# VHH binders against Protein BPS1, chloroplastic (BPS1): the designs that were tried, part 25

Target 1, 306 residues: Protein BPS1, chloroplastic (BPS1), of Arabidopsis thaliana (Mouse-ear cress) (q9lmm6)
Amino acid sequence: ASSISKLVPKEKSDILTVSWMKQAMESLCETHNGIKTLITDLELPVSDWEDKWVDVYLDISVKLLDLCNAFSSELTRLNQGHLLLQFALHNLEANSPQNLSKAQSSLDSWKQHIVSKNPRIENCRAILSSLVQTLNLPKVKNSAKGKVLMRALYGVKVKTLYISGVFAAAFSGSSQNLMYLTVSNELPWAQSFMEVQNTMNAEIKNIFLSDGLTVLKELEAVASGVKKLYPAIQQGSIDPISLQPLKDSVTELSNGIDLVSKEVDCFFKILLSGRDTLLENLRSMGASTLQATSPKKAAGKNYRGF
Short names: E, the ipSAE of ESMFold2; O, the ipSAE of OpenDDE; V2, 0.75 times the mean of E and O plus 0.25 times the DockQ between their complexes.

## First folded at step 15 (VHH; framework vhh_surovatamig_d1)

Design t5 (from r2 with G99V; at its last look DockQ between E and O 0.93; V2 from the best seeds 0.00; counts 0 for: pae E 5.8 > 2, framework grips)
Fold by OpenDDE, look of step 15:
Structure t5 (fold): chain B 306 residues (1-306), chain A 119 residues (1-119)
Amino acid sequence: as target 1 above (306 residues)
Amino acid sequence: EVQLVESGGGLVQPGGSLRLSCAASGFTFSSYWMSWVRQAPGKGLEWVATIKQDGSEKDYVDSVKGRFTISRDNAKKSLYLQMNSLRAEDTAVYYCARVPDWSGWFDYRGQGTLVTVSS
């Protein structure tokens, strides 16, 4: 419950900022690491796991990896756009007619780049939908530890889906990727989650209704800064002092993207590691079973004697 | 197929020098602007330098001005970056990039070569 509440920023204006995105992804990393710890603490051998649980985990983990890859690709794309901004700023500082023309070209290319769609992000909707379809709290019979584990996994899945949906919506510029998850009321944190989801989604929707180029706050700041400079660029003269706000915005965006990228990479590694560990454990169990079924070659007592 | 292959990276001490090379193939090298870009560990891509088709124009990011020199040999289809007075902050993977227009946008880049500046 406390983990979900952390997703609500102190200020509404902090929603869909790179800072918030970083924190959200960091929270996912922590949550998934926490599950690993829980599994260890429960001392529930993989052999006691129902095959269904293993299959579910493997399926979910692959899909989450795909989402991570999509997010990483978008962050990389944004980072590439940053090169255009850097080049533009460089030419703006030179403040010659030729340099200003180049700067304008770079900025125009940047705008085009930013509004372009990423197919990997567009595919996130399908992945998320698939995951939501399997969002059920499994009924565990006759295992207290199993029940605890399943509830925890369910919670992690809900949190992961919600955050991933927000990311997908933000990156795609489409509110269609926003998730409205229904959580079982049997869970003590269900009400809290629903409240958070409702609050957050309402605010996110409001952002989408805005007339901006993008829904990401820092990216929009850059866009606004660029817009403000266009008249001066066209006039052939720029005051160097007037460039500072854009420089600051570009720097903030770049730094933010880098931080989010690191957290996404971290999350990817956590998922991969979890999957690998499970697969290794399964292999080891299989090998042990094969060894156990290998008939001990009866040491033929060579009765040499009579 | 367009190919850009960087070389010349390595470990160097602060104040040292390196020369990077890029071998281009699969396109008319002399028809394009060429750039060097770099990515430091944990950071985004950064523009470093650009050179015109005929080498008559060169441009640099401020942090490398006076230290780095971009050059090209169109006959050899090669791009070069002479890096002098290297600093720790120059540590990055350096990429050769093809620039088709004045925007500075690149459409192709190589796999990169690692430059590490460390004492």
Scores: ipSAE 0.410, ipTM 0.783, lowest interface PAE 1.3, mean pLDDT 88
Fold by ESMFold2, look of step 15:
Structure t5 (fold): chain B 306 residues (1-306), chain A 119 residues (1-119)
Amino acid sequence: as target 1 above (306 residues)
Amino acid sequence: EVQLVESGGGLVQPGGSLRLSCAASGFTFSSYWMSWVRQAPGKGLEWVATIKQDGSEKDYVDSVKGRFTISRDNAKKSLYLQMNSLRAEDTAVYYCARVPDWSGWFDYRGQGTLVTVSS
């Protein structure tokens, strides 16, 4: 519970920064790795799982991989805009009429690029809705270890869905992707989560009401700097030293996007590794079952897996 | 049908030189500005150099001016980058890129060629 409450930064202006997004994704990576540790500590190999647990895991994991691909696609798209900004700054520093014309063309292209819709982000709402429809705390019969695992997976799913909804909202520029999740009151962390969700969602909606090109702080800082330069570009003269604030914001944006991209890739790899391990253990279990169909080997065999 | 194939990358010590080549096919090479862009490990794409259709105008990022030379041979549909006085920070995958408009935005790039500068 303490990790989710730390997602609320001390300064409200730090909400929806790429730095915050990096921290949120780091937290997801830690949470999902924690499930691997829990499975090991419970000594609950995949061979002991009910078929429904396997199906739930595989369905969730593929949908989360799809979300990661969508987020990586958007981060790559934003990073590609860096070429346009770099070229524009190069020409603004040269400060001739020909160079200012080239810079303005690049900045116009950048603005058009940034506001363009990404179809993969547009589809995130459907993926998230599908995951929410299966958000239930299942009852587990006659397995204390299974009950612990299912409760932990529920908490991981809630955290992942909420953070993914925030990412989808930020990238789409629409608060319609924000979710107000309802969680089981049986769990001790439920009240803390509801408080975090209500606090974060209220502030995020306030940010969406602001007049700006985007809701991502670092990206909006670049947009604001670009807007401030247009009158001087049209007058045909730029003071090169006055470019430093824009240069700084472009560097901050580029570094931040690189860091978030690395964390999304880390999360993707954690999900893929867990999925591949499960599938490998299922193949090994099938092969072992075919070779060792004796009643003695049907029980107590350890399989490679979680 | 548009194809750009880079070659000439490799491992080089600091201070060394490499010459990159790009073979173009599937389009009228002489009608396009061409660029080299690069991507260092864990970083985004960086523009390196651009050359006009007829080769008469060239531009470079400041960090490579005086060390790198872009050129083209329209008869051979080839783009080149001569890289001298290489530094560790030049380590990257280098891409040949076609530029359909002046803004510096490319629409096609090749698979890239790796340049590693280290002792």
Scores: ipSAE 0.138, ipTM 0.640, lowest interface PAE 5.8, mean pLDDT 81
ESMFold2 (binder alone), look of step 15: mean pLDDT 88; pTM 0.895

Design t6 (at its last look DockQ between E and O 0.65; V2 from the best seeds 0.00; counts 0 for: pae O 4.8 > 2, framework grips)
Fold by OpenDDE, look of step 15:
Structure t6 (fold): chain B 306 residues (1-306), chain A 121 residues (1-121)
Amino acid sequence: as target 1 above (306 residues)
Amino acid sequence: EVQLVESGGGLVQPGGSLRLSCAASGFTFSSYWMSWVRQAPGKGLEWVATIKQDGSEKDYVDSVKGRFTISRDNAKKSLYLQMNSLRAEDTAVYYCAKGPDWRSGYWFDYRGQGTLVTVSS
């Protein structure tokens, strides 16, 4: 419950900022690491797991990896756009007619780049939908530890889906990826989650209704800064002082993207490691079973004939 | 498939020099603008230099002007960056990048794996 509440920013305006995104992804990393710790603490070896538990983990993990890849691709794409901005700023500083023309071209290219769709992000909807369809609290019979584990996994799945949905919505510029999850009322944190979701989604919707090139605050700041400079560019003269706001916005965006990217990479590694560990354990169990079924070569009693 | 392979990175003392090379394949090298970009530890991607197809135009980020020289050999499908008077702040992974084409406004997103340049005393 406390973990979900952390998703609510101090200021409502902080939602869909790169800083918030970084924190949200960081929180996911922590949450998923926490599951590993929980498994250890429960002393519940994989050999004691029901097949359904393993299936749940493997299904979730692979789809989450795909989401991470999509997010990483988008962040990379945004970072590529940053190069166009840097080049534009460079030419704007030169303040010659030729340089201004180059700057304008670069800015136009940037705008086109930013509004273009990323197919990987568009595919997030399908992945998220698939995960939501299987968002059920499994019934565990005759294992108290198993019950605890499954509840934890359920909670992690809910949190991950929600955050991923927000990311997908933000990156796609479409609210269609935004999740409205229904959580089992059997869980003590269900009400708290629903409240957080309602609060956050309301704010996100408001952002989507706003007029702008994008819903990401820092990216929008850059877009706004660019827009303000166009008249001067067209006039053929730019005051160097007038470039500073755009420079600052570009820097802030770049730094933010880098931070988010690092957290996404971290999350990817956590997921991959968890999956690999599970698979390795399964293989080892299979090998042990095969060894156990190997007939002990009957030690040939050398009947010394007398 | 477009391939860009950077080389020439290494450890150098402040004030030293390095020459980076990029071998390009999988596209008509002479038809495109080429660029160097870099990423310092903990920092974002930074544009460094760009060169026109025929080498007649070159642009540099201000921090490297007078110190770095971008060049190309279209026959060898190679891009170069001569780095002189290196500073600690030049420490980064350097990438060869395809584009941009400033005339058409089209930019390319292909870059190599990079080569590490470390400037340290």
Scores: ipSAE 0.023, ipTM 0.369, lowest interface PAE 4.8, mean pLDDT 85
Fold by ESMFold2, look of step 15:
Structure t6 (fold): chain B 306 residues (1-306), chain A 121 residues (1-121)
Amino acid sequence: as target 1 above (306 residues)
Amino acid sequence: EVQLVESGGGLVQPGGSLRLSCAASGFTFSSYWMSWVRQAPGKGLEWVATIKQDGSEKDYVDSVKGRFTISRDNAKKSLYLQMNSLRAEDTAVYYCAKGPDWRSGYWFDYRGQGTLVTVSS
């Protein structure tokens, strides 16, 4: 409950910032590492898991790896735009007619670059929809430890699915990926989550109503600064003092994208390590192993510690 | 198919020098501006230097002016970066890039594996 509440920043202006995205991803890393600790503290090695518990873990982790790849692809694409911004700023600082034409061309190319569609982000809708359709709280009988684990995994799936939907909406510039999740009322944190979701979605939808080039605030700050400079570039009169706000916003954007990229990579590694460990334990038992992202055959499984 | 192959990186102490090379193929090298870009560990890409197709104009990011020299040999289809007075902040993977090219819409087209320059004591 408390970890879900921390998704709402103290200041509403921090929603859909790249800084908030870094913090949200850090929170996911902590949450998924917490599951590893919980499994250890419960003394519940994989050999003791029911097939339903394995299915829950694998369902979320497979789709999350695909989402991480999509997010990293988009962050890399945005980072590539930094070259165009840096080159433009260099030419604007030179402040000669010969250089202003180069700067304008570079800024035009940057604007086209950032609005280009990323097919991997467009595919996130399908991945998220698939995860929503399998969002359920498995019934666990005759295992208090299994019940604790399944409730924790359900909470992790809900949190991860919601944050991933916000990321997909932000990167695509479309509220189509913004999720409204209905969760099991059996869980004590369910009402708190619904309140967080209502608060966050309301603010995010307000941001989507704004008339900007993008909904990511640091990226929009750069776009706005570029737009303000176009008349001066056309007239050949650039005041060096007027460049400082754009320079600051470009630095803030670049640093923020680098930090989010590192956190997404960290999250990917956490997910991959967990999957590799589980699959190795399943293979050591002489049971079937997972094939691709969907199971095509029922196969016997004997599990050993995670 | 455009191919760019970078070489000449390595480990060097601060104050040292390296010369990077880039072998180009699959396009008319002499018709394009060429650039060097770099990526420090955990950071985004940074433009370093650009040279006109005939070598008559060169431009550098301020942090390397006076220390780095970009050059090209159109007969050998090769691009070079002479790096002197190296500093820890120059540590990065260096990429050779075709561009800028205003009409093609391709800016800083880098395709190689790059060459790693590490500046450390």
Scores: ipSAE 0.493, ipTM 0.825, lowest interface PAE 2.4, mean pLDDT 81
ESMFold2 (binder alone), look of step 15: mean pLDDT 83; pTM 0.850

## First folded at step 16 (VHH; framework vhh_surovatamig_d1)

Design u1 (from t5 with V99L; at its last look DockQ between E and O 0.60; V2 from the best seeds 0.00; counts 0 for: pae E 4.9 > 2, framework grips)
Fold by ESMFold2, look of step 16:
Structure u1 (fold): chain B 306 residues (1-306), chain A 119 residues (1-119)
Amino acid sequence: as target 1 above (306 residues)
Amino acid sequence: EVQLVESGGGLVQPGGSLRLSCAASGFTFSSYWMSWVRQAPGKGLEWVATIKQDGSEKDYVDSVKGRFTISRDNAKKSLYLQMNSLRAEDTAVYYCARLPDWSGWFDYRGQGTLVTVSS
C-alpha cells in the first residue's frame, strides 16, 4: 500500500525541515524492511526467484547505497560546521574585542562552509537519472506471488526515488534535482502519488524562490540569527539576552543533523544487509555466474570527515 | 604532508584521569593555534580546548573547565590534554586539530584516540 501521503506534513512550513528529512528517511527504512516481511509472507525464498527479479533488486540497492553515501557525506560536512558555531558562540559570550574578532572569523568561515558545493551531492543527479531510466513495472508471467513482489518493489523504487530527489535538491540548493516522476497508472496508488508530488513540488519550488542563504529551515534559522548579530559585533558589544535565540537554533540544528544521520546510517545498513544476504544465497546455491564482484564503493567504507 | 597522530586514550572509571598526546609533523607547528575536538557516540563534533601558538593563552568549553588542561611543547611538536575528574559524558574519540589564527577553521586528520569512561 501507498504510504506516500504520510510524507506531506500537516503544515507547509514543515517542508524541507531537518525534522521532516528524519521522518522521510524513517519512512524509507520502514518501507524497505517491509519488503523482507512481504517475501516471508509470500513464502517466496530467493531460490524461487527469476533472474530478472534478482536484477531488479540488485539494481535498486546498489544505486541507493551510493545515494546514502552522498547524503552521509553532506551531513558530515554540515556537522563539521558545528565546530565553527560552537567556537563562535563561546567567543561571543566572552564579549571582548579580541573574542569578537575570533567569533566573526569563525562565523565567516561557517557561512562559506555552508554555501560550498559538495561534489558527492553534485553527483546525485547522475545516480538519480540512472534510476529514472530503469523505472518500470516488469511484466510477470506464471507467478501471482512474483507479480505482487514486483509491484511492491516498483512502489518502493518510486517512493525512494522521489524522496532521494528531494534530499538531493535540498542539500545541493538546486531545484534541478527535484523530479516529476511519471508512474504506471495501472497501480491503485498512482493518482494519490501524483497528487502528493504536485503538492510537495509546488511548496519546494516556493521555498527555492524565497529570500535566504539556504533552503534547509534549521540552517536558515542559524544563518538569520548570525546575520542579526553582525551589527552588534561591529559595534563591539553583545547583549547576552540576544545570544539565547542563536544558541537555541544551533542546538536544534545539531540535534536534527544527528537524528537524520542516524536514519541515513540505518537505511544504509538495511540496504547493505539485504544485498549481501541475496548475493550470499546465490553463491551458496552454486550460481557462480552471479558473484559479488561489482565495485561496491559504499560497502565497508570508513567515514573520517570530521 | 601534514600529519597529526593522537594517542593516550583508554578505558577509565568515572573520577579517573588520562593524558592524551598528539604528535605533529609536516608543518610549522609553532605557527598554529592547536585544538582538541571530540565526537561522542552518535553525536556531532564538539570543540574541547584551544591553545595559542606560544602556549600563553588557553581556552576551554564550559563543560571541561577546571578538569582539563591543554598544553603544548613546540620543541617536540607535541600537543597534550590532561583530563582529570572524568565523567561518562567525556566518552568520545578525541582528535587533534590545527587552527589558523584568521579563520577558526578546524583542520583534523588523525585517527583519533578513544576515551571510554565507564564503571
Scores: ipSAE 0.226, ipTM 0.701, lowest interface PAE 4.9, mean pLDDT 81
Fold by OpenDDE, look of step 16:
Structure u1 (fold): chain B 306 residues (1-306), chain A 119 residues (1-119)
Amino acid sequence: as target 1 above (306 residues)
Amino acid sequence: EVQLVESGGGLVQPGGSLRLSCAASGFTFSSYWMSWVRQAPGKGLEWVATIKQDGSEKDYVDSVKGRFTISRDNAKKSLYLQMNSLRAEDTAVYYCARLPDWSGWFDYRGQGTLVTVSS
């Protein structure tokens, strides 16, 4: 419960910032590490797991890996766009007519690049929808530990799904990816989550109503900076001092992207490791069962013939 | 199929030199601008150098200016980056990138070659 409330930034204006995105992804990393720890602490070996528990974990993990890949691809795409900005700034600093023309071309290319769609991000909707469709709290009978595990996994799924939806919405520039999840009222944190979701979604919707090029704050700052410089570029003269705001914005964006990328990679590794561990355990169990079923060669009673 | 294959990376001491090569295939090499870009560990991509189709125009990021030289051999379909006076901050994976124009947008890049500058 306490973890979900942390998703609400102190300032509403921090929603859909790269800083917030970093924190959100970091929180996911922590949450998923926590579930691994929980599994260990429960002393519930995989051999004691119901098949449905395994299926839940494997299904969630693979889909989340796909989401991570999509997010990583978008961050990579944004980073590629950053090269255009770097080149543009380089030419703007040279401040010759030829360089200014080049800079303008780079900036135009950047704008086009930024508004282009990423098919991997577009596919996030399908993945998210699939996860939502299976968003249920499994009933566990006759296993107290299993019940704890399933509740934990459910909570993790809810949190991850919501944050992933926000990321998908932000990266796609479409609010359609934004999740309105219904959480089981049996859970003590359900109300708190719903409140957070409502608060966050309201603000996110407001951001989407803005006339910006993008909903990401730092990216929009760059876009705004570029827009402000266009008249000077066209006039063929730029004051070097006037470039500083754009430089700062570009730097902030780049740094933010790097940080978010790092956290996404971390999350990917956590998911992969968890999945691999589970699969390894399953394989080992299978091997043990095969060994157990191997008929002990009946020690031939050496009938010492009298 | 468009292919760009970088080579020449390795471990070098500060102050040392390396020459990177990029072998291009699957397209008319002489019709494109070419660039080197690099990615340091945990950092985004950085533009390094660009060269015009005929080699008549070259441009460099400020941090490498005077130290790095971009060149090309259109007959061999090869791009080169001579790196002198290497610094720790030059540590990165270096990529050869194809540019349709001087705008800096690339449509293809290689797999990269790792350059490590360390004492």
Scores: ipSAE 0.602, ipTM 0.850, lowest interface PAE 0.9, mean pLDDT 90
ESMFold2 (binder alone), look of step 16: mean pLDDT 87; pTM 0.881

Design u2 (from t5 with V99Y; at its last look DockQ between E and O 0.01; V2 from the best seeds 0.00; counts 0 for: pae E 11.5 > 2, grease 25.5 > 24.2, placed apart)
Fold by ESMFold2, look of step 16:
Structure u2 (fold): chain B 306 residues (1-306), chain A 119 residues (1-119)
Amino acid sequence: as target 1 above (306 residues)
Amino acid sequence: EVQLVESGGGLVQPGGSLRLSCAASGFTFSSYWMSWVRQAPGKGLEWVATIKQDGSEKDYVDSVKGRFTISRDNAKKSLYLQMNSLRAEDTAVYYCARYPDWSGWFDYRGQGTLVTVSS
């Protein structure tokens, strides 16, 4: 419960900031790393897992890798826009009519770039929907350790689905990706999660109703600063002192995107490493099964690179 | 097909020098302003330098002024970056790019060339 409550920032104005997105992704990295510690504490090596538990893990992990690829694609796209902003600022400082024309062209292209749709983000709905449809507690009757593990994985899935839905909504600029999850009341953290979800969703919906071009606050700050400079650009003269707020917002945006990108890459690596480790263990069990039984079961399990 | 192929990167000590090259093909090289852009590990893209199509006008980001020199050879369809007095912060993948035309993008298409400045 304390892990999930950290998602609600102290200031409501910090919701849907790039800084908050970094913190949310850090929290996911911590949560997913914690599964390794739990497996060790339970003394439940992968060799003791039932096939149903393995299938749950593999299905979740591959879909989360696809979401990470979509998020990284969008962050890369936004980062490419930074080049246009830097070139524009350089020309605004030079402040000649020719330089202002170059700056305006670059800023116009940047604005068109940030509103462009990313096909990979558009596909996140299908991935999230499929994960929600499989959101259930697996039956574990005759393994106390297996029951603890499956309940922990369920909680991790709920948290990851919610945060991923918020990321997808923010990147798409549409609240249609925002998650409204229902969770099993059997679990002691369910009440706390529902309260966090209700609080966060209410604030996020309010942000989508705001008058602006984007819901990412650092990106909107840059867009607002650009809009304020257009009259002076049209007049052909820029006061260099008036550029400093825009410079500051561009630097803040660029640094924030870099930090979120690092955390998404970290999360991807955690998911991939866990998946590869599990598949290597299954290949080893398949080799043992091959010695004792037909090769069909070994051939039915494999791994993919990501 | 437009191609831009960067080369000349490598490992160098602080204070050292490197010369980057870019071989261009598939377009009229002499009709375009050309640029170098770079990306440090884990960072966004940064514009470094631009040169006019006839070489008469050059511009640089402040952090490299006086240390880097952009040049071109239109007969060889080649762009160059002479990098002197290298610093650790110059460590990046360097890309050759066409200056934004009416499209509004720096057009970089190559794999880049890695420059590492390390002691």
Scores: ipSAE 0.000, ipTM 0.452, lowest interface PAE 11.5, mean pLDDT 80
Fold by OpenDDE, look of step 16:
Structure u2 (fold): chain B 306 residues (1-306), chain A 119 residues (1-119)
Amino acid sequence: as target 1 above (306 residues)
Amino acid sequence: EVQLVESGGGLVQPGGSLRLSCAASGFTFSSYWMSWVRQAPGKGLEWVATIKQDGSEKDYVDSVKGRFTISRDNAKKSLYLQMNSLRAEDTAVYYCARYPDWSGWFDYRGQGTLVTVSS
């Protein structure tokens, strides 16, 4: 089982890196796969579920899918920005006055693109808030298996909400999406989670206080690289050697975004599959009930007319 | 490697008592919540009891409240389950389980020990 403690990087500077984001999303994938395994291990068929359990799962899953879509959209947007960077680098390598002008224009466009807001990311706050409002540990009576399931779902929800909040904060450039969750003290992991949350949130807040263009480390590295080259661009001459740091940063960003995107897609698929499985089971149960209630057509006594 | 080894299971008559033990190794035992879970024949896993690191907090499934007592010895890296007033419905394989941090369910369990309550 993935631990929330694993979200704390060894180096504080690794927080809000694409590498960290990848790992966080991988952890979510593992966690959500783990819940499926748990359900199997509990041998708790959907037919035995209370309605409230089904509702909890369905509500969480659909909202998480929406969050995944938002994150995917932002990653796609960032990738689109990469094209501007590539074009800029190409023109910078040509190192003619005309090419440098084009490069500058492309870089300016990239900056504008990066600082633009994504409505889907902005909507994450509402989704997250909705999930937080229903962040409770349901009381389960007379079902030991149900109790285990609800505890597990609660834990998964807490972890997912926290990580999603961090993603939403990072992508929006706003700390308002950062979650400060209160976890039930009935759970053995509550204290550990609170400690991790406090540690992580403190560091994330510090990052937000920085004067950077963005809070994403690799994206900021690109921005910083551009800033460093700007004087030379303006002077009309660039040393080819001076381009290498920017090239490296751009490559790192691109690769990182791709990796995060893959994990987000994986998470999306896991959620979707889980939801579909549950819904299919519910439909099958409904069909069985309908069949059971269908009156056996009384075999018409063929009155052979004498 | 995390290892949990249960012992103390056996055949007991209804109303009898049994004490289960679990020996833990491969991790810092005192840093983790520990639990007992059980699986009756033909049934799924059932949570039984959980104990905090320092033993100051305990939780039980309702069906065993007042009859079972979970305890631990951190120095010995051992978990215990005292079972009194045993019933036929308590028949199961009992597992020692390490309670995970935030996942809400255990991440490691032992091979289990069989408890059979029969007249």
Scores: ipSAE 0.014, ipTM 0.290, lowest interface PAE 8.0, mean pLDDT 87
ESMFold2 (binder alone), look of step 16: mean pLDDT 86; pTM 0.869

